# VH-VL binders against q8ixk2r445to577: the designs that were tried, part 271

Target 1, 133 residues: q8ixk2r445to577
Amino acid sequence: FFGMLQNKGLTDYCFDYNPPDENQIVGHQVILYLCHGMGQNQFFEYTSQKEIRYNTHQPEGCIAVEAGMDTLIMHLCEETAPENQKFILQEDGSLFHEQSKKCVQAARKESSDSFVPLLRDCTNSDHQKWFFK
Key: E = the ipSAE of ESMFold2; O = the ipSAE of OpenDDE; V2 = 0.75 times the mean of E and O plus 0.25 times the DockQ between their complexes.

## First folded at step 14 (VH-VL)

Design u0 (framework fv_axatilimab; at its last look DockQ between E and O 0.92; V2 from the best seeds 0.79)
Fold by ESMFold2-Fast, scan of step 14:
Structure u0 (fold): chain C 133 residues (1-133), chain A 120 residues (1-120), chain B 107 residues (1-107)
Amino acid sequence: as target 1 above (133 residues)
Amino acid sequence: EVTLKESGPALVKPTQTLTLTCTFSGFSLSTFGMGVGWIRQPPGKALEWLAHIYWEDEKYYNPSLKNRLTISKDTSKNQVVLTMTNMDPVDTATYYCAHKLYPGRAFDIWGQGTMVTVSS
Amino acid sequence: DIQMTQSPSSLSASVGDRVTITCLASQGIKYYLAWYQQKPGKAPKLLIYGASRLQSGVPSRFSGSGSGTDYTLTISSLQPEDFATYYCQQHNSYPWTFGGGTKVEIK
């Protein structure tokens, strides 16, 4: 699967990664923003290693969640995907983070007028369901 | 159809506290993604954002006025209330409440506004 | 705070004219920009959100563009009902801030 990763419960919001400095693509939080349909900063790939990969710029980035945290942060991809970078995209659209046993949910970013994907206890909410377009 | 309407006193004396109520219909402020903000406009001047409340009850205030402002919601009554303490003649303005569909979007539906004059 | 500077503060135009209003932010606002139209004695009306997205029901002669710190609102062929004051607003950072307004007056 590849393309723009959209939330089922939010009309027209996509995974978005546009760091302040494009030459430093790691260490920043992934957000949700209005879908623009052009790929670029909203283009992601779901790999056979269960990674959500951002490869628009080099070096390639992989979404990760550190132990004890709930935010999705861009890390450098590794030859063998570490556990904190593995997400199971399930048949119902839920995105399960293996290491934490939590699901990715759309939520409001603290101190911001924006949505972000965060880890939350798994529910059957449409705000926890995702699809590639 | 989303509608909002402001209510409160038209005249306030200096040092008094202003309380404004925004009554709305067509949405619930418990619905994921909804928010309501307050914006004011002094006669002949630009718009100034005052405060915002989100569906999860998180509140944000303009730091220039932070010690004077309180925003709250009553989801069951479809109301958002703004309180502003220590009113001064420079606070004379039309006060608006406005709906925001989602974070990342803009104020899409506005109330008609209520004029508040601060004078002795 | 992020300062929003609108240019010009006022302009005179005729029906059929192309009108461009600019909004400059004191720092990058990542497309978190809206444009509003306000007629005398009325509440503002949303025209554009997300810097370039036309609000439902707004005529196609209105368009928004820009990135980073520099944004524009264009009215391709001014109509009689377009004489109004226009405001930009950033909401990338708290406090949310509005521009000073641009008054579009009839010639």
Scores: ipSAE 0.753, ipTM 0.899, lowest interface PAE 0.9, mean pLDDT 92
Fold by ESMFold2, look of step 15:
Structure u0 (fold): chain C 133 residues (1-133), chain A 120 residues (1-120), chain B 107 residues (1-107)
Amino acid sequence: as target 1 above (133 residues)
Amino acid sequence: EVTLKESGPALVKPTQTLTLTCTFSGFSLSTFGMGVGWIRQPPGKALEWLAHIYWEDEKYYNPSLKNRLTISKDTSKNQVVLTMTNMDPVDTATYYCAHKLYPGRAFDIWGQGTMVTVSS
Amino acid sequence: DIQMTQSPSSLSASVGDRVTITCLASQGIKYYLAWYQQKPGKAPKLLIYGASRLQSGVPSRFSGSGSGTDYTLTISSLQPEDFATYYCQQHNSYPWTFGGGTKVEIK
């Protein structure tokens, strides 16, 4: 899959990554922003290794969740995908993080006027359903 | 159709506490994503953001008001209430409440505003 | 706090003119930028959100552009009803702040 990763409960909101320094893509949080498809901020690839890749940049970034955290953070991709970078995009649209046993949900970032994807206990909410466009 | 209306006193004396109520219809603050803000405008001057409350009951205030503000909601009455303590003549302004659809959006529907004059 | 500097503070224009208003943020605001129109005695009216997205019911002669710290509102062909004061607003960081306004007057 390749394209803009959208939330079913928040149509017109897409995964977005805009690091402060284009040459340091590691360690910053992924957000949800109004879908526009301009530049390279909103294009992601879901790979056979179950990675969500920011592959319009070299070296490529892969979304990860660090141990004990609930935020989706950009790491560098590795030849063999680490467990913290594996997400299962299920047929019902849920996006499951295998290592943490939690689902990706749209939520408001604390102290911010932004939506972000966060890990939460899995539910049937449309705010936990995702698709590529 | 989304509508909002501000209500409260037109005149207050210095040091008094102002209480303003925003009564709205066409949406609920229990709905995921919704928010209501308060903005004021002194006569002939620019707009100043005061406070915002989100559907989660998370609240944010302009720090320039030195903790004089409190915002709250009553979802069952479709109301948001703003209180401002220790009023001063410089706080004379038109006060607006406004609807905001989703984080990342803007204030898309405003009340008509209510003029509050602070004088002795 | 992010300061929003609008330019010009006022301008005179004729019906049919192309009008450009700029807004400069003291820090990057990542497209968290709105434009409002306000007429005397009235509440502000949203024109543009997300820096470039036209609010429903707003005529297409209004457009927004920009990125980072520099943002622009353009009116492609000024109409009689467009004489008003225009404000930009950032909501990237608290406190949310407005520009000082640009008064567009009849030449």
Scores: ipSAE 0.655, ipTM 0.877, lowest interface PAE 1.2, mean pLDDT 91
Fold by OpenDDE, look of step 15:
Structure u0 (fold): chain C 133 residues (1-133), chain A 120 residues (1-120), chain B 107 residues (1-107)
Amino acid sequence: as target 1 above (133 residues)
Amino acid sequence: EVTLKESGPALVKPTQTLTLTCTFSGFSLSTFGMGVGWIRQPPGKALEWLAHIYWEDEKYYNPSLKNRLTISKDTSKNQVVLTMTNMDPVDTATYYCAHKLYPGRAFDIWGQGTMVTVSS
Amino acid sequence: DIQMTQSPSSLSASVGDRVTITCLASQGIKYYLAWYQQKPGKAPKLLIYGASRLQSGVPSRFSGSGSGTDYTLTISSLQPEDFATYYCQQHNSYPWTFGGGTKVEIK
């Protein structure tokens, strides 16, 4: 699967990554933003290694969750996907993070007028369901 | 259809507290993502953001006025209330409340505004 | 605070003219930019959100563009009902701030 990763519960919000420096694409938080389909910032790929890959730059970035955190951060992809970069996009649309055993949920970013994907206890909420468009 | 309407005194004396109520319909502040903000506009001048409240009761204020402002919501009544203490003639303005669908969106529906004059 | 500088503060134009209004932010606002239209004695009306998204019901002659700190509202062919004051607004960072406005007057 590839393209825009859109939330089911929100109207027209997609995974978005816009690093301050295009030459240094790792270490920043993935956010949710209006789906625009202009390519680079909202193009993701779900791979056979269960990665959510930011496939617009070389080297490629992969979404990871750092220890003790609930935010999705861009790391470099590795030849073998590390445990903290493994996600299961389930049939019901839930996006499950294997290591934390939590689901990715759309939530408001603290002190910001924006949405972000955060790890939360898994529920049946549409705000935890995602699909590629 | 989303609608908002501001209500409160048209005239306030200096040093008094202004209380404005925004009564809305067509949405609920219990709904995920919803927000209501207050914006004012002195006669012939630009718009100024005052405060915002989200569905989870998170509140934000303009720091230039934050010590004077309090925003609150009553979800059961579909109302948002703004209080502003120690009013001064410079606070004379049209006060608007406005709806915002989600974080990241703009104020898409506005009340008609209510003119507040501060004068002795 | 993020300052929003609109230019020009006023302009005169004729029906059919292409009108361009610029909004410069004092720092990057990452597309958290809206455009409003306001007519005398009326509340502002949302035209554009997310820097370039046309609000439902707004004529297609209105468009928004830009990135970083530089944003533009364009009216491709000015109509009689478009004579008004226009405001940009950022909501990237608190406090949210508006531009000083641009009054579009009839020539």
Scores: ipSAE 0.833, ipTM 0.936, lowest interface PAE 0.6, mean pLDDT 96
ESMFold2 (binder alone), look of step 15: mean pLDDT 93; pTM 0.952
ESMFold2-Fast, scan of step 16: ipSAE 0.678; ipTM 0.892

Design u1 (framework fv_axatilimab)
Fold by ESMFold2-Fast, scan of step 14:
Structure u1 (fold): chain C 133 residues (1-133), chain A 120 residues (1-120), chain B 107 residues (1-107)
Amino acid sequence: as target 1 above (133 residues)
Amino acid sequence: EVTLKESGPALVKPTQTLTLTCTFSGFSLSDFGMGVGWIRQPPGKALEWLAHIYWEDEKYYNPSLKNRLTISKDTSKNQVVLTMTNMDPVDTATYYCAHKLYPGRAFDIWGQGTMVTVSS
Amino acid sequence: DIQMTQSPSSLSASVGDRVTITCLASQGIKYYLAWYQQKPGKAPKLLIYGASRLQSGVPSRFSGSGSGTDYTLTISSLQPEDFATYYCQQHNSYPWTFGGGTKVEIK
């Protein structure tokens, strides 16, 4: 699967990663922004290793959640995906983070007029359901 | 259909506290993603954002006015209230409340505005 | 605070003209930019959000573009009802700030 990763419960919001500059492609939080179809900062690949990969810059980034945290941060991809970079896209559209046993949910970013994907206890909410387009 | 309407005093004396109420319909501030903000415009001048309240009851204020402003919501009454202390003639302006559907979007529906004149 | 500078402050145009209004942010605002139209005595009306997204019900002659610090509102063929003051607004960072406005007047 590859494309824009959209939220079912939010009208027209996609995973978005726009790092501050080309020399700092990792370490920043993934956000949700209006889907624009321009490919650059909203184009992600879901891999056979259950990674959500960001291929716009070199080297490629992979979304991760640090132990005990709930925010999705861009990390460098590894040859063998570590557990904190594995997300199971389930049949109902939920994105299950294997290491934490939690689901990715749309929420408002603190001190910002932005949505962000965060780890939360799994529910049947449309705000926890995602799909590629 | 989303509608908002501002209400409050048309005249305020210097040093008094202004209280404005925004009454709305067509949405609930308990609904995911909803927000209401306050914006003012002095006669002949540009728009100035004052405060915003989100559905999860998080509040944000213009820091230039933060110590004078309080925003609150009453979800059961479909109202958002703004108070502003220590009014001054330079605070004379049309005050608007406006709806915002989601973070990342803009103020899509505005009230008609209420003119507040601060004069002795 | 992010300063929003609109250019020009005013312009004169004729019906049918292409009108361009620019908005310059003092720092990057990552497409968190909206454009509003305000007619005398009326509340502002949202035209564009997300820098380039046309609000429902707004005529297609209005369009927005830009990135980083530099954004533009274009009216491809000015109509009589378009004579108004236009404002840009950033909401990338608190406090949210508006530009000084651009008044589009009859030539």
Scores: ipSAE 0.742, ipTM 0.900, lowest interface PAE 1.0, mean pLDDT 92

Design u10 (framework fv_axatilimab)
Fold by ESMFold2-Fast, scan of step 14:
Structure u10 (fold): chain C 133 residues (1-133), chain A 120 residues (1-120), chain B 107 residues (1-107)
Amino acid sequence: as target 1 above (133 residues)
Amino acid sequence: EVTLKESGPALVKPTQTLTLTCTFSGFSLSTFGVGVGWIRQPPGKALEWLAHIYWEDEKYYNPSLKNRLTISKDTSKNQVVLTMTNMDPVDTATYYCAHKLYPGRAFDIWGQGTMVTVSS
Amino acid sequence: DIQMTQSPSSLSASVGDRVTITCLASQGIKYYLAWYQQKPGKAPKLLIYGASRLQSGVPSRFSGSGSGTDYTLTISSLQPEDFATYYCQQHNSYPWTFGGGTKVEIK
């Protein structure tokens, strides 16, 4: 799967990665923003290693969650995906982070007028359902 | 249909506390994503954002006025209340409350505004 | 605070004219920009959100564009009901700030 990763429960919000520092493409938080349909900073690939890969910038980034955290941040991809970079995209649209046993949910970004994907206890909420468009 | 209406005193004396109530219908402030903000506009001047409250009860204030402002919600009454202390004649303005559907969106539905005059 | 500077402060135009209003942010706002129309004695009306998205019910002659710090509102063919004051607003960072307004007057 590849494309714009969209939330089922939100009208027209997509995974979005637009770091402020052009010289450091990793280490920043993934957000949700209005889908623009042009790919670019909203284009992601779901790989056979269960990675959510961002390849618009070089080097390629992979979404990860650090131990004890609930935020999705961009890390460098590795030849063999580490456990913190593995997400199971389930048939019902849930994104299950296997290492933490939690699901990706749309939530408000602290101190910001923006949505972000965060790890939360798994539910059947549409705000935890994702699809590529 | 979303509607909001501001209410409060039309005349306030200097040093008094202003309390404004925004009463709304067509949505609940417990609905995922929703928020309500307060914006004011002095006669003939630009719009100034004052405060915002999100559905999860997180609150934000304009830092230039933060020591004077309190925003709160009463979900059961469909109301958002703004309190502003130590009123001054320069605070004379039309005060608006406005609805925001989601973070990242804009203020899509506004109340009609309530004029507050501060004079002795 | 992010300062929003609108240009021009006022302009005179005729029905049928193409009108362009600009909004400059003192730092990048990543498309977190809205445009509002305000008529005398009335509350502002949302025209554009997300820098370029037309609000439901707003005529297609209104359009928004821009990126980074520079944004524009364009009215492709001015109508009599478009004479009003227009405001831009950023909501990328707190405090949210509005531009000083652009008054579009009859020529």
Scores: ipSAE 0.744, ipTM 0.902, lowest interface PAE 0.9, mean pLDDT 92

Design u11 (framework fv_axatilimab)
Fold by ESMFold2-Fast, scan of step 14:
Structure u11 (fold): chain C 133 residues (1-133), chain A 120 residues (1-120), chain B 107 residues (1-107)
Amino acid sequence: as target 1 above (133 residues)
Amino acid sequence: EVTLKESGPALVKPTQTLTLTCTFSGFSLSTFGEGVGWIRQPPGKALEWLAHIYWEDEKYYNPSLKNRLTISKDTSKNQVVLTMTNMDPVDTATYYCAHKLYPGRAFDIWGQGTMVTVSS
Amino acid sequence: DIQMTQSPSSLSASVGDRVTITCLASQGIKYYLAWYQQKPGKAPKLLIYGASRLQSGVPSRFSGSGSGTDYTLTISSLQPEDFATYYCQQHNSYPWTFGGGTKVEIK
């Protein structure tokens, strides 16, 4: 699958990665922003290794969650995907982070008027359901 | 259809506390993504954001007025209440409440506004 | 606080003219920018959100553009009902701030 990764429970919000410095793409948090339909900073690829890749820049970025954290951040992709970069997109649309045993959920970013994807205990909420468009 | 309406006193004396109520319909502040803010506008001047309350009961205030402002919601009554202490003539303004669905979007529906004059 | 500077503070134009209003932020606001129209004695009306997205029901002659710190509202063909004051608003960081307003007077 590839395209704009959208939340089922929100109207018109997509995974979005727009770091402040184009020469330093790692270490910044992935957000959810209004879908613009033009790819670019909202274009992601789900790979057979269970990675969510951001390939609009070289070297390619892969979404990861550090141990003990709940935020999705951009790391460099590796030839063999490390466990912190693996997400299982399940048939019901849930995005399961295998290493932490948690699901990706849309939530408001603290001290911000922004949505972000965060790891939360898995529920059957539409705010934990995702699809590519 | 979303509607909001402000209510409160038209006249307030200096040093008193102002209490404004925003009564709304067409949405619930317990629903994911919903929020209500307060904005004021002194006569002939620009808009000034005062406070915002989100569906999860997180509250944000303009720091220049934070010590004077309290925002709260009553989900059973579909109301948001703003209190502002120690009123001064410079606080004379039209006060608006406004609806905003989802972080990242803007104030899409506004109340008609209520004029508050602070005078002895 | 992020300061929002609008220019011009006022302008006059004829019906059918192309009108451009600019909004400059004191730091980057990442498209967290809205435009509002306010007619005398009335509450503001949302025109544009997300810097470039037209609110439902707003005429297509209104458009928004920009990135970083520099944003623009354009009215492609000014109509009599467009007499109003226009405000930009950033909500990238607290406190949310509005520009000083641009008053559009139709000649």
Scores: ipSAE 0.749, ipTM 0.903, lowest interface PAE 0.9, mean pLDDT 92

Design u12 (framework fv_axatilimab)
Fold by ESMFold2-Fast, scan of step 14:
Structure u12 (fold): chain C 133 residues (1-133), chain A 120 residues (1-120), chain B 107 residues (1-107)
Amino acid sequence: as target 1 above (133 residues)
Amino acid sequence: EVTLKESGPALVKPTQTLTLTCTFSGFSLSTFGAGVGWIRQPPGKALEWLAHIYWEDEKYYNPSLKNRLTISKDTSKNQVVLTMTNMDPVDTATYYCAHKLYPGRAFDIWGQGTMVTVSS
Amino acid sequence: DIQMTQSPSSLSASVGDRVTITCLASQGIKYYLAWYQQKPGKAPKLLIYGASRLQSGVPSRFSGSGSGTDYTLTISSLQPEDFATYYCQQHNSYPWTFGGGTKVEIK
């Protein structure tokens, strides 16, 4: 699967990664923003290793969640995906982070007028359902 | 179908506290994503954002107003209340409340505004 | 605070003219920009959100473009009801800030 990763419960919001420094792709938080349909900073790939890859830049970034945290941040991809970079995309659209036993949910970003994907207890909410378009 | 209406005093004396109420219909502040903000406009001048409250009860204020502002919501009454302490003649303005559908969107529906004059 | 500078502060135009208004942010605002129209004695009306998204019910003659610090509102063929003051607003960072406004008046 690849394309713009969109939330089922929100009208027109996609995974978005636009770091402040183009020479440092790693270390910043993934957000949700209005889908523009042009790829670029909203283009992601879901891989056979259960990674969510940012394909706009080389070297490629992989979304990760550090132990004890709930935010999705960009790390460098590795030859073998570490556990903190594995998300199970389920048939119902849930993104399950196996290491933490939590699901990716749309939520408001602290101190910002933005939505962000965060880890939360799994529910059947449409705000925890995702799909590529 | 979303509507908002501001209410409060038309005249306030210097040093008094202003209390404005925004009463709305067509949405709830318990709805995921919803928010309401306050914006003012002095006569003949530009718009100035004052405060915002989100559905999860998080609140943000314009720091230039020196901790004079408090925003709160009463979800059961469909109301958002703004208080501003120590009113001064320079605070004379039309005060608006406005709806935001989701974070990342703009203020899509505005109240008609209520004029507040600060004079002795 | 992010300062929003609108240019011009006023302009005179005729019905049918193409009108362009610019908004410059003092730092990058990542498309967190809206445009509003305000007529005398009335509340502002949302025209554009997300820098380029037309609000439902707004005529297609209005369009928004831009990125980074530089944003533009264009009215492709000015109509009589478009004579008003236009404001840009950034909401990328608190406090949210508005431009000084651009008054579009009849020639």
Scores: ipSAE 0.745, ipTM 0.901, lowest interface PAE 0.9, mean pLDDT 92

